# Designs tried in a protein design chat: VH-VL binders against Putative pre-16S rRNA nuclease. Part 7

Target 1, 151 residues: Putative pre-16S rRNA nuclease, of Pelagibacter ubique (q4flq5)
Amino acid sequence: MITIEDFKIKHTNKVRFIGLDLGSKRIGVSICDERQSIATPFKTINKTNTNELIDELKIIIKDNNIGGIIVGNPVNMDGSLGRSAQSVNDVASNISKSIDLPVILWDERLSTVGAFNLSSLLDVNVSKRVKTIDQNAAAFILQGAIDFLNN
Key: E = the ipSAE of ESMFold2; O = the ipSAE of OpenDDE; V2 = 0.75 times the mean of E and O plus 0.25 times the DockQ between their complexes.

## First folded at step 1 (VH-VL)

Design u6 (framework fv_ustekinumab)
Fold by ESMFold2-Fast, scan of step 1:
Structure u6 (fold): chain C 151 residues (1-151), chain A 125 residues (1-125), chain B 107 residues (1-107)
Amino acid sequence: as target 1 above (151 residues)
Amino acid sequence: EVQLVQSGAEVKKPGESLKISCKGSGYSFTSYWLGWVRQMPGKGLDWIGIIFPGDSDTRYSPSFQGQVTMSVDKSITTAYLQWNSLKASDTAMYYCARHPDYVWGSYDSPYFDYWGQGTLVTVSS
Amino acid sequence: DIQMTQSPSSLSASVGDRVTITCRASQDISNYLAWYQQKPEKAPKSLIYAASSLQSGVPSRFSGSGSGTDFTLTISSLQPEDFATYYCQQYNSYPFTFGQGTKLEIK
């Protein structure tokens, strides 16, 4: 895995990135344009296991000329990693070991709209995930990361 | 291919218990929310709540909280709506429906919403 | 709770007519709006989701538009099988809420 700060230095232009929202029910996948300016929803993956996810990601990468994977990283309000954050870190680590692309954890605390969405990801009360203000979480994650990379 | 099949019509007296069912087929039952909707005779649609079969997580409308219970049996891909004590005001058609997951809306994943045929519940003496 | 209001409550139209049904939300629901068709003695059928996306198998004469608080369902050339009651539903916030329905009747 690589930090977003390291990726800002080393990232490749003219390739797309994908964003992953590793939700408890399903995995949201987003994709950006080759200018890395706009993230859009792409598809959903029903999560059965990490190996099945990795196989599906390899297909997406090959078909769409993907140069990096941004994974939303939930953290506790005090900045420490909770159980869900540890699980996300483990999955992202396994993706990084199996796929030869940069894998970046995006801490949603780095944006105002991300701060709103972060509460839903960290909350063990699943009902808060369902209430939204017109956000596709995977697209939101990817948009935040590419906005950071462009600044 | 996707199908929701509900149990048959019920005629009950006030104070009796009842459990009606909705059996899903043709899709991953544990991967989609399942909702219940009430339609009083000659009236519109009232959302009761949704349940996620994978972990039995529920969301109830405040109007129905405590009046009815949603549950699932994953082994037979069946959801249930249950009353401990029926009232005459429970007389209605009850529909189950596979609810859209707005969190995972995506360009390549069509939003599907399939409905059961309905179960008519009549509560009278 | 978000209140959904449909207008009109009923309308009469002839085969071949263009009909428009409106749905208004009491607060911003972005595009998290679905439209359903219900024929007498039958279960509702999904027509439109995400305000404007046609459900598979729904005829192209049906279209949806709008975002935020104001939404419309349009039938460009009414067919005999389209006489039914139409409902909008928001799925932006709990509890999910339906409009009161618009009954489309033969003129």
Scores: ipSAE 0.000, ipTM 0.498, lowest interface PAE 11.9, mean pLDDT 78

Design u7 (framework fv_ustekinumab)
Fold by ESMFold2-Fast, scan of step 1:
Structure u7 (fold): chain C 151 residues (1-151), chain A 124 residues (1-124), chain B 107 residues (1-107)
Amino acid sequence: as target 1 above (151 residues)
Amino acid sequence: EVQLVQSGAEVKKPGESLKISCKGSGYSFTDYWLGWVRQMPGKGLDWIGIIYPGDSDTRYSPSFQGQVTMSVDKSITTAYLQWNSLKASDTAMYYCARLKGSSGWYVPTTFDYWGQGTLVTVSS
Amino acid sequence: DIQMTQSPSSLSASVGDRVTITCRASQGISTYLAWYQQKPEKAPKSLIYDASSLQSGVPSRFSGSGSGTDFTLTISSLQPEDFATYYCQQYNSYPYTFGQGTKLEIK
């Protein structure tokens, strides 16, 4: 894995990125354009085990010319690296070992400065729009990282 | 108009059980986290915890974990705070408050609307 | 847990004064800081979120600033209805924690 600051210096503008929201049972996936300007929802992956997730990611990477993976790092509500944050770090580490691409943890708190409308995302009714919420969260993560990289 | 209406004042003895309520109206009850805050007489605000009514997910302050239970009844848009055995040190004003924005464990947020408070007095 | 310390604990001021209240976190909380106003025997009222964003319906004389560990609440021209206790609260880390409060009293 590499830091977002290192990635900002070293990345190229010719490939797409994907964003991952590692929910408990469903993983939201987003994708950006080759200019790395706009993130959009892409799909949802049901989490069964890390190997199956990695296999699905390899297919997405090959089919879409992906050059980097941005993983949302959950807000640590206890002031330390909590259990959920530790699980995310473990999965991201395994992805980094199995996939030959930069894997970057993105602190979602930094996404408040992004162009994506957080109020619109948060106003979506969970029971009616669960699939959209999962996909929108991943897009929000990726958009925040892209905005940071471009500024 | 968003409104949180809490149950009336309670006078209890140590060892008794108690359940106080907070009824939400004027918004989609299941789309917003709801929190509880304690204020002991003459003291400041003390955060108890939050609950998401859509799925009853809870986050407690460690100092209140095991001391109180938060719950909801979606059918009547009501949240509850419950004690199994009250202590004199539980004497306080208890506020419920809605958190700004919708659910999302990855998105931190603040209180926007507050209930009027429920005064709980525990004395022998 | 993150400790929130407000200063001063109390302060006396006159109508028309510029008032500044400070809040310090024991560790970095970015901009995840809110300010609340509480009048005697009333529920708290939300004033500011994300350190500097004004809640809807709050008068423009209120403003917030800061990031990291040091934060301020400013009232640019104090009005009679502003005499109250003010609390800061962090929501960066669980459990959320409040400052001890600053009581703003008439001089």
Scores: ipSAE 0.005, ipTM 0.501, lowest interface PAE 13.8, mean pLDDT 79

Design u8 (framework fv_ustekinumab)
Fold by ESMFold2-Fast, scan of step 1:
Structure u8 (fold): chain C 151 residues (1-151), chain A 125 residues (1-125), chain B 107 residues (1-107)
Amino acid sequence: as target 1 above (151 residues)
Amino acid sequence: EVQLVQSGAEVKKPGESLKISCKGSGYSFTNYWLGWVRQMPGKGLDWIGIIYPGDSYTRYSPSFQGQVTMSVDKSITTAYLQWNSLKASDTAMYYCARQGEYQLLSDYYYYMDVWGQGTLVTVSS
Amino acid sequence: DIQMTQSPSSLSASVGDRVTITCRASQGISRWLAWYQQKPEKAPKSLIYAASSLQSGVPSRFSGSGSGTDFTLTISSLQPEDFATYYCQQYKSYPLTFGQGTKLEIK
């Protein structure tokens, strides 16, 4: 794993990144364009373990010319580390060991995912919204990271 | 209980080498950044740098880069701060402190929640 | 580097007083500000992080406020054990920087 500051210096142009939201019951996956300008929801992975996730990521990487993986890292609003942050770090570490691409943890305090999550709480149709929120949360995570990298 | 216990006071001459220690206990040593802070006699606090014990990755303040070396020995949960050649201007209290907030993406988000008792280093001829 | 300036550099107060210490950053640091208390011959102790979050075990008479460039530490009713030097520290940008300290003395 590497820091986003280090990745900003060394990342290759003309490749896509994927974003991962590991903080929910489902794993949201997003993808950006090769110019790293716009993040788009890509898919949702239902119940899975780390090995199953890695297998699916390898397929996405092969099919989409992926040059980096950005993982949302949930931190308590006060900046302290919780159990969920440790769990996400463990999963990101295992991805980094199994996949020969830069893996970057993105501090969700630096993104707008919280605003999206709050707005989704107003939705009466929980089943449909939950599926949509996972995909969009991953897109907001990835968008925050690529906005940082481009500035 | 989380504790950081530092080595005892040192009295040295200019040009001598020195290695001081900071032993962690009561927490997962390899999962928290460890920082060093200098306090010159009668002065405020100066940040030296941080080290991640899990892989020995370091970040130094530009003012201290090349002047000191940070290292760790994970097997005994101990961090070190080392000088190859001490100067009189190195006379100070040195504190180690555990990072209270850590993210791999954001090495800049680092406040110190647990502090060692300090090691007084005196360099004089 | 981000310069941290504390005001005042020293302050005299009596037990029971409300005490306010201010810290100013040369650049916007959002909420990434911590406060430390240091008693003579002792290591600093964490009081507040993220500008307003009280460290576990710290008495509720201590509070922090502010965002961006201007921050305040308040002690609502000063106790004898509170006479110490107080430091602010920004942790938004590398290198990490401390204020010069505010010495709180018995009047």
Scores: ipSAE 0.000, ipTM 0.489, lowest interface PAE 15.6, mean pLDDT 79

Design u9 (framework fv_ustekinumab)
Fold by ESMFold2-Fast, scan of step 1:
Structure u9 (fold): chain C 151 residues (1-151), chain A 126 residues (1-126), chain B 107 residues (1-107)
Amino acid sequence: as target 1 above (151 residues)
Amino acid sequence: EVQLVQSGAEVKKPGESLKISCKGSGYSFTSHWLGWVRQMPGKGLDWIGIIYPGDSDTRYSPSFQGQVTMSVDKSITTAYLQWNSLKASDTAMYYCARTPYGSGSYYDLTGWFDPWGQGTLVTVSS
Amino acid sequence: DIQMTQSPSSLSASVGDRVTITCRASQGIGSYLAWYQQKPEKAPKSLIYAASSLQSGVPSRFSGSGSGTDFTLTISSLQPEDFATYYCQQYNSFPYTFGQGTKLEIK
C-alpha cells in the first residue's frame, strides 16, 4: 500500500480507478471514468474470504483497464473504530501483495458512508436499501478520493 | 479491556429448555461477529455458528442447524445460545468467542477467534 | 465440509525440545488457518492466524507455516507452560472446522 499523495503522483489520465467499501456486510464496488471525473456504483461482491475477493478484483481490473484501487478507511482509532480500521488494513495489505496496482486507504472522515449506514438501521424494507447504500457508499468513497487527486 | 463473560454452569434434564449467555464489554458489540463452539467432555472443538449482533444475521454449522438458536440483545451487549429441548448428547462445555477485527460482514476477513469467554458447562442427565 | 486432520494425536517432549505439529486440510484453504492452545479446563487461546501471523502477546518461540493443504506449528524451544492441547482451525469456508487436536505431554 501507498499514501494518497504518492498515488496522486503515479496515476495516469487514461485509466479508471475502483473504490471499495469494505466496512459493509457486502463489499460495494464503484468505478470512475478514464478522466477520473465521476464515480459511479459498479457492483456488489459478497465473498467469504480475501482470496475470492482478489480473484474477482483481477477480473474487474483486466476487463476495465483499472490503474488503482481506493479503499475506504474508517478513521478515529478510538476503540471499535480502530479495530475496524485494522480489518480494512489487513484486506488492503493482502490486495496490495497480490495485485500489482497502487492500493490506497482513503480517510472516511468526510464521507457520507457512516450517515448512510446509520440511516439503514432506522428504515423498514432494509434489504434493498442496504444494497443500494453499499454501492453508493463505495461511489462516495471513490468520488472523494478522485476529487482530492484532481485538486 | 475486551472481555466476554459467560453465564454459570447448568444442570438440566432431557426435554428441558435452556438459554445460556455471553456478555461482551470493552468493544463495539454490534461491529464484530460472535461465534459459539462446543467441546464435549474429553473431545475436541466443534464450531456451532456465528451471529452478527448488529442485525442478528446468523450462520450455522449444518450439524447444529435446527438444534440450537443463536440470538442477541444489543441493549445489554449479550448473546444467547438456546435449546428448546435438551438431549443427553448436549452435555458439553460451550464457549463464545469474538472475531478480532470483524467489520460486521459475513465476509469474515479474520475468521479466527480472540478473545474467548471462559465457557459454560452444560450437563444434561436424567 | 473441509476436514482438518492433525498429526500426531499426541506426543511427548522435554523442556528445550523443538516440536512440530502438522495439520492437513481435505481441500485447499489458502492461508486461512489459525492455531489455538488449550490447557485443561481453560478456554482456548489464539496463537497464530493467517497460517503464519503471530497473535499479539504470544511468545516468538511459536511459529506457523504452510499454505493450501499442509500446515505446521513449531515451538522452537519448549517451556513448561507449553504443555497443552493444540488445535488448528480453517476459516476459508463455512462451516468452519477444527482439527481433532494434538496433546503435547511431558516426556
Scores: ipSAE 0.006, ipTM 0.513, lowest interface PAE 15.0, mean pLDDT 80

Design v10 (framework fv_rilvegostomig_arm2)
Fold by ESMFold2-Fast, scan of step 1:
Structure v10 (fold): chain C 151 residues (1-151), chain A 126 residues (1-126), chain B 110 residues (1-110)
Amino acid sequence: as target 1 above (151 residues)
Amino acid sequence: QVQLVESGGGVVQPGRSLRLSCAASGFTFSNYAMHWVRQAPGKGLEWVAVISYDGSNTYYADSVKGRFTISRDNSKNTLYLQMNSLRAEDTAVYYCARDLSPYDYVWGSSEYFDYWGQGTTVTVSS
Amino acid sequence: QSVLTQPPSASGTPGQRVTISCSGSSSNIGSHTVNWYQQLPGTAPKLLIYSNNQRPSGVPDRFSGSQSGTSASLAISGLQSEDEADYFCAAWDASLSGRVLGGGTQLTVL
């Protein structure tokens, strides 16, 4: 894994990224365009272990020519790491060991509300883990990261 | 506070069956994957089985596959281990343990056991 | 048989630093993080270290973990008599789709 700041310096500007939101029941997956301007919902991966997640990610990477993986990190509002954030770090580390692409943790506090037209029933919150999360939340995370990278 | 209390252990003859229970309290049981881990007398810990938060997915150690069944009843906050065709080598203290992950195996496969029960003893007389 | 390999015993005197090793393979420690558990005589195991080097609330900073390649280690600085216990390492194993644990190391404080 690398920091978003290091990735901003070194990344190429014609690769697609995927975004991951590690939710309570489902893993949301998002993808951006090759110009890294717009993140869109892509798919949802259901009820899988880390091995099965990694296998599915390898298929997505090959089929869509992906150059990096952005993982949402649910950091506490004061910047400290809670247990869920530490668990996300563990999964991201395992992905990084198994997949030969940059894996970046994205602090969800840096994402802005209104980047996506989310349902009024879908609440994305940094200090409170969203219970029913899906590919829309993953798109929100990825959009925040690519906005940062492009500014 | 978080509590896990095992019960159902005892002395049984080889080839018989026994059912263990683990009563959970102090947390939302239906949000966590749960494990069984055993410890033979004077030996180390051996992982036995895991069940996802909703009961839809299970994994077992090779030593117990086909003989043991892990299950849960979220309405009763209870985890079970049905042990069939018991062998002398199944003699152990059985612990239930909570996976810190609230989400299925993605979190479970990379997490740790943050709370353990006190254990229940199973003795298979040879 | 244990999947992860630990020394069966370790010893030290109060105030000393001791280190307990844990060896695995690419399918476990080489690709997944390591946890450590402490088991005091006659009690259930307790989480001591998670995610290679993180401490739960209430665990003293004299306990630390590290990981490199397919191996991990637990270090105990300023050894105290209450540290006399069995210590187990654990990790997820990708090839087994399950948790694997070491055989345990019995630490004696002399």
Scores: ipSAE 0.006, ipTM 0.510, lowest interface PAE 10.9, mean pLDDT 77

Design v11 (framework fv_rilvegostomig_arm2; at its last look DockQ between E and O 0.03; V2 from the best seeds 0.00; counts 0 for: pae O 10.2 > 2, placed apart)
Fold by ESMFold2-Fast, scan of step 1:
Structure v11 (fold): chain C 151 residues (1-151), chain A 127 residues (1-127), chain B 110 residues (1-110)
Amino acid sequence: as target 1 above (151 residues)
Amino acid sequence: QVQLVESGGGVVQPGRSLRLSCAASGFTFSSYGMHWVRQAPGKGLEWVAVISYDGSNKYYADSVKGRFTISRDNSKNTLYLQMNSLRAEDTAVYYCAREGTLEWFSDTPYYYGMDVWGQGTTVTVSS
Amino acid sequence: QSVLTQPPSASGTPGQRVTISCSGSSSNIGTNTVNWYQQLPGTAPKLLIYSNNKRPSGVPDRFSGSQSGTSASLAISGLQSEDEADYFCAAWDDSLYGVVLGGGTQLTVL
């Protein structure tokens, strides 16, 4: 993994990023456009198999010209790394061992709500709502990171 | 039983090449990343290289970059280390080790380190 | 030299609690979890602790790990003669793209 500050110095336009929310029961996946302007929900991945996660990421990377992976990191408000943040770091490191792309941790405290409104999801069934919430969390994470990179 | 068995070690002159093998049994080899780790006589452990489960990604310690190549043949359940331009400083016991898989216990991921190790093969680089 | 710093030796008597420290930096222990490996004389290393404080099956509960900031510790309570071994800490390093290890601590049971 690299820091987002180091990535900001080196990153190339015209590639997409994916965002990952390592949520509770499923992994939310988001993707941005090639201009790195807007993040959108993409899919969810079941946590049952780590190789399945890596395989799915490799397919997304190949099909979508992906140049980096942004992983949401739930850092404590005082900036310390709690148990959850250390576990997320382990996942990000594991991904970086298997995938030759920059893997960047994004402090979720730095994200803004801005472009995403979940109120429209209140009418969908419970299972579908939970799935889309995971995807939207990943989009929120990725949007915060690309907003930072564009400033 | 889950096992890793190294072979190919021996005595070689500086500047020569040697290829090590690691035969895996008792688990689905193609599902695991693999490491090489070495230990010089009377010294501590030094990490050498890692290869991803499908062979698409490889990383090396700075001390061996450009000289050593890690590879694998999943159809034969075998890991390799090609060692070129050998130096006296490469003298060590070479272990292969399996990268433990990431596990989700409920909603919390746990990362295993190198959970299975072979018994090692000795490489001596001398004139 | 090793990237992670451990004391070269530690000692204790049976029944004591001993701790072995491991110091790193933000690119390794500060961001990634620590593994500990035990090497009995004349044998290959074995995994003793993973993810800072988790034990593989078969490892006695006398062994425990902890991590704070850029440092980690291995604690052995109720020290036994069979614990005499070399102990190594390890972590992934995000700057080096590799596993970094401590120099090892030789534990002597007196």
Scores: ipSAE 0.014, ipTM 0.594, lowest interface PAE 7.9, mean pLDDT 80
Fold by ESMFold2, look of step 2:
Structure v11 (fold): chain C 151 residues (1-151), chain A 127 residues (1-127), chain B 110 residues (1-110)
Amino acid sequence: as target 1 above (151 residues)
Amino acid sequence: QVQLVESGGGVVQPGRSLRLSCAASGFTFSSYGMHWVRQAPGKGLEWVAVISYDGSNKYYADSVKGRFTISRDNSKNTLYLQMNSLRAEDTAVYYCAREGTLEWFSDTPYYYGMDVWGQGTTVTVSS
Amino acid sequence: QSVLTQPPSASGTPGQRVTISCSGSSSNIGTNTVNWYQQLPGTAPKLLIYSNNKRPSGVPDRFSGSQSGTSASLAISGLQSEDEADYFCAAWDDSLYGVVLGGGTQLTVL
């Protein structure tokens, strides 16, 4: 794993990213366009174990020509402390060892631009909100990171 | 066919300026970082500068910093090197080179080397 | 002179294995990966090894790279006459904010 600052100063080629909101079992995935301008909700992965997650990520990475993975820091997501932060770091570390792409932690405190308002994203019906909330949180994470990279 | 062609080399006096061009074809130029590398007669390679795919990041070797400017025009698929205050030590063959693409499952995704090179253009700084 | 240090020359006979060393520092090879370039006489350089030990398409597997600490090595097994060339190591340097090169190694095939 590396910081987004280290990635910004070293990379020269245009790459596409996915963003991950590593919650409990429901992992939100977002993707950005080739220009790294807009992050879009993509899908939700129902994780059974870390290896199953990694296998699904490999498919997404191959199908979408992804050059990096942005993982949200738990302090940015819901204010959870301690064990949830440690769990996210453990999963991100395992992804980093298995996939051979840059795995970049995104911390909201590095943002120079404001975030999406999640309350407006709940226009879907109630049963779909749980899945779309994870995807929208992943888009928020990825959007913050690509905004930083473009400044 | 992927191709890089340098031009604009020549003989100039010390203290003068020269601008090199590198025409790219056969690939999406606006997706790639680009380098300039030079080689003095009978000597090794010396890295000169790099520019990111959109021109937002530029880095220079200390030997040319403040005198040379790398730039690109993605609408013309062209890389440039503006060389000011030329010195005899700047005499070299100048190559443009493309930063390589990420390969699937690479273990070092930030720097893939210079995977395509032009044939070079010669700059001679002499009175 | 060069930030990365290479022997100025190396030699071998066809079929031998030869190695070319490259020594750097914590700000370049110690933190960043090594690339190797081959330059045949009278031609532009070409990328031979990237990311310490990866080969671009078209580079035969008898070329291999390795890195340990602040040093790197290029190995050529089954040496052939067409391998006669200059070889350069390169890496990004975090303190200089740029690519640093070795001075090159002139390989002679006897």
Scores: ipSAE 0.020, ipTM 0.642, lowest interface PAE 7.4, mean pLDDT 81
Fold by OpenDDE, look of step 2:
Structure v11 (fold): chain C 151 residues (1-151), chain A 127 residues (1-127), chain B 110 residues (1-110)
Amino acid sequence: as target 1 above (151 residues)
Amino acid sequence: QVQLVESGGGVVQPGRSLRLSCAASGFTFSSYGMHWVRQAPGKGLEWVAVISYDGSNKYYADSVKGRFTISRDNSKNTLYLQMNSLRAEDTAVYYCAREGTLEWFSDTPYYYGMDVWGQGTTVTVSS
Amino acid sequence: QSVLTQPPSASGTPGQRVTISCSGSSSNIGTNTVNWYQQLPGTAPKLLIYSNNKRPSGVPDRFSGSQSGTSASLAISGLQSEDEADYFCAAWDDSLYGVVLGGGTQLTVL
């Protein structure tokens, strides 16, 4: 695993990224466009075990020509660790070891839209948009990362 | 750091034109709807216009329809407001602001709040 | 003249709870979420509340929003001197196809 800052310095080519929210009972998955402009919700995976998750991710990565993996790091704005921070780190580490792609652990505090909760905004307008909380969270995570990379 | 910086304000005579710019940095500009909001001296906020993330849709306040044009150049991370046929009542500080939600699927802007504001640029229309 | 209606002024003493009302119609507050903005003297507006009752990061929990029917309310508990500012409510209007704002409320801390 590498930091988003290191990734930005070392990787200048535009590739599609996958975003992962590992903080809940389910795993939110998002994917961005090749321009790394917009992250969109992709799917939700039921959390069973790390090996099954990795197998499914391999399929998604292959099918969508993914060139990098962004994992949300549950860190509070005050610097305190969020729920399951160690668990997220462990899973991300295993993903990094099993999948030959750059894996970034993204700190949400660096997000350009950190002031908002994307899922909260969408939940209020559920009548206008079809979404899941988990998918939205993953998209939020990925969007923050690509925003950082683009600037 | 997320930032918006307005420019182009000045003093103009009625009937003249002025073009404002808003330079965006620190975020993926092309993913967000953008707004113009103005504030006359000693008065409240007045919404002026909004443009979708890709510029495909635009909406205006009735007070500026037909005279103002909102546009954007995503390659330059810049928002514009072309103001024609300026009137004394257009005198105000003009703010650009980012829509607080990403536009992923729709060409139509949705208003969920303006979470980032510039410091504003002053436009004075006087004879 | 503003589409949304706010009282022009409000006041309170430090530690007091104050409430600012915002009245609209079915085409705005009735169908869309309300946002609140705080404008300190000589500064640009700041998003204070979004989606009726959500606080952006950095906004103290002393600030709360509520919405019912075609009206909304901003509540400030434990009023502090730094809260002296203008407050604006805003919402999208489905009829006008634009953002509508209140006239603003000037809050004075006595």
Scores: ipSAE 0.006, ipTM 0.596, lowest interface PAE 10.2, mean pLDDT 85
ESMFold2 (binder alone), look of step 2: mean pLDDT 92; pTM 0.948

Design v3 (framework fv_rilvegostomig_arm2)
Fold by ESMFold2-Fast, scan of step 1:
Structure v3 (fold): chain C 151 residues (1-151), chain A 123 residues (1-123), chain B 110 residues (1-110)
Amino acid sequence: as target 1 above (151 residues)
Amino acid sequence: QVQLVESGGGVVQPGRSLRLSCAASGFTFSSYGMHWVRQAPGKGLEWVAVISYDGSKKYYADSVKGRFTISRDNSKNTLYLQMNSLRAEDTAVYYCAKDIEYDFWSGPSFDYWGQGTTVTVSS
Amino acid sequence: QSVLTQPPSASGTPGQRVTISCSGSSSNIGNNYVNWYQQLPGTAPKLLIYSNNQRPSGVPDRFSGSQSGTSASLAISGLQSEDEADYFCAAWDDSLNAYVLGGGTQLTVL
């Protein structure tokens, strides 16, 4: 893994980046354009096994000319054992070891994702909304990072 | 090690009330939704109720709405089910179950269950 | 009546593959993840499959789940005598605002 400041200096232009929201069992995925100007929701991955996630990412990388992976880092999160998946830092580290691309943790406080209305923890009747929120959260994470990289 | 221990079951007459408790240990109780699930003798499983991590949201099976109340005390790591106006068809083993998910996205799943407490409603 | 439909029984011999079906609707299996629970005789249920096809630690890879449209299935490969149990599918139902289960399938290992 590298810092966002190092990535700003050293990253390749004319490649796309992936943004990841490593929320719960659902992993939101976003992708930007090759001009690195606009992040777009891409898909949701229903994998909690890091190896299965890495396999899916390798397919996306091959198909989309990806030059970096930006992972949202939820700082000030309560309940460090509240989820059944590995911590965000552990997953990002494993991705970095298995995929030969820069992997960057992005502080979600630097984007407006932390202000997102995810306050309803029991309303499963919004499963489509939650899925959209995951993809949008990944897009907001990636947009915040590329805005920083371009400025 | 995660452990859920139910208590409060017994034999009661129709129309009476009973309160079940579930003592939780081995995990951060205040971070997870909790459920009650029952099983009548020789029958399948029937979901009864759920309560959110903070107690602010509750859902019930139609068969128990208006009669049963789910609650929790996070300071005591304890889940409750208050059962009023009991009927013969409420006779079952009642299980306490822990949700695997932090925030219930795409629906709950129960990674741990207690051993159950028996409620018999008979005249 | 169960909201999700399972066959009441299934059987197989050691080493065979057995499949248990679960049928629902757009408000449950069609829009939410499916879970499978195993209940051995005289014991509390145990989570066998979550999120349609994921296995908790300790569940052998002989057990697999799948979902298509409003239906799901549990497959047990290399059937063993200790797999003799009741199996239940379950999912959240958006219309009922309730977690719904199938009636259960009693698996007999012959």
Scores: ipSAE 0.000, ipTM 0.512, lowest interface PAE 13.7, mean pLDDT 79

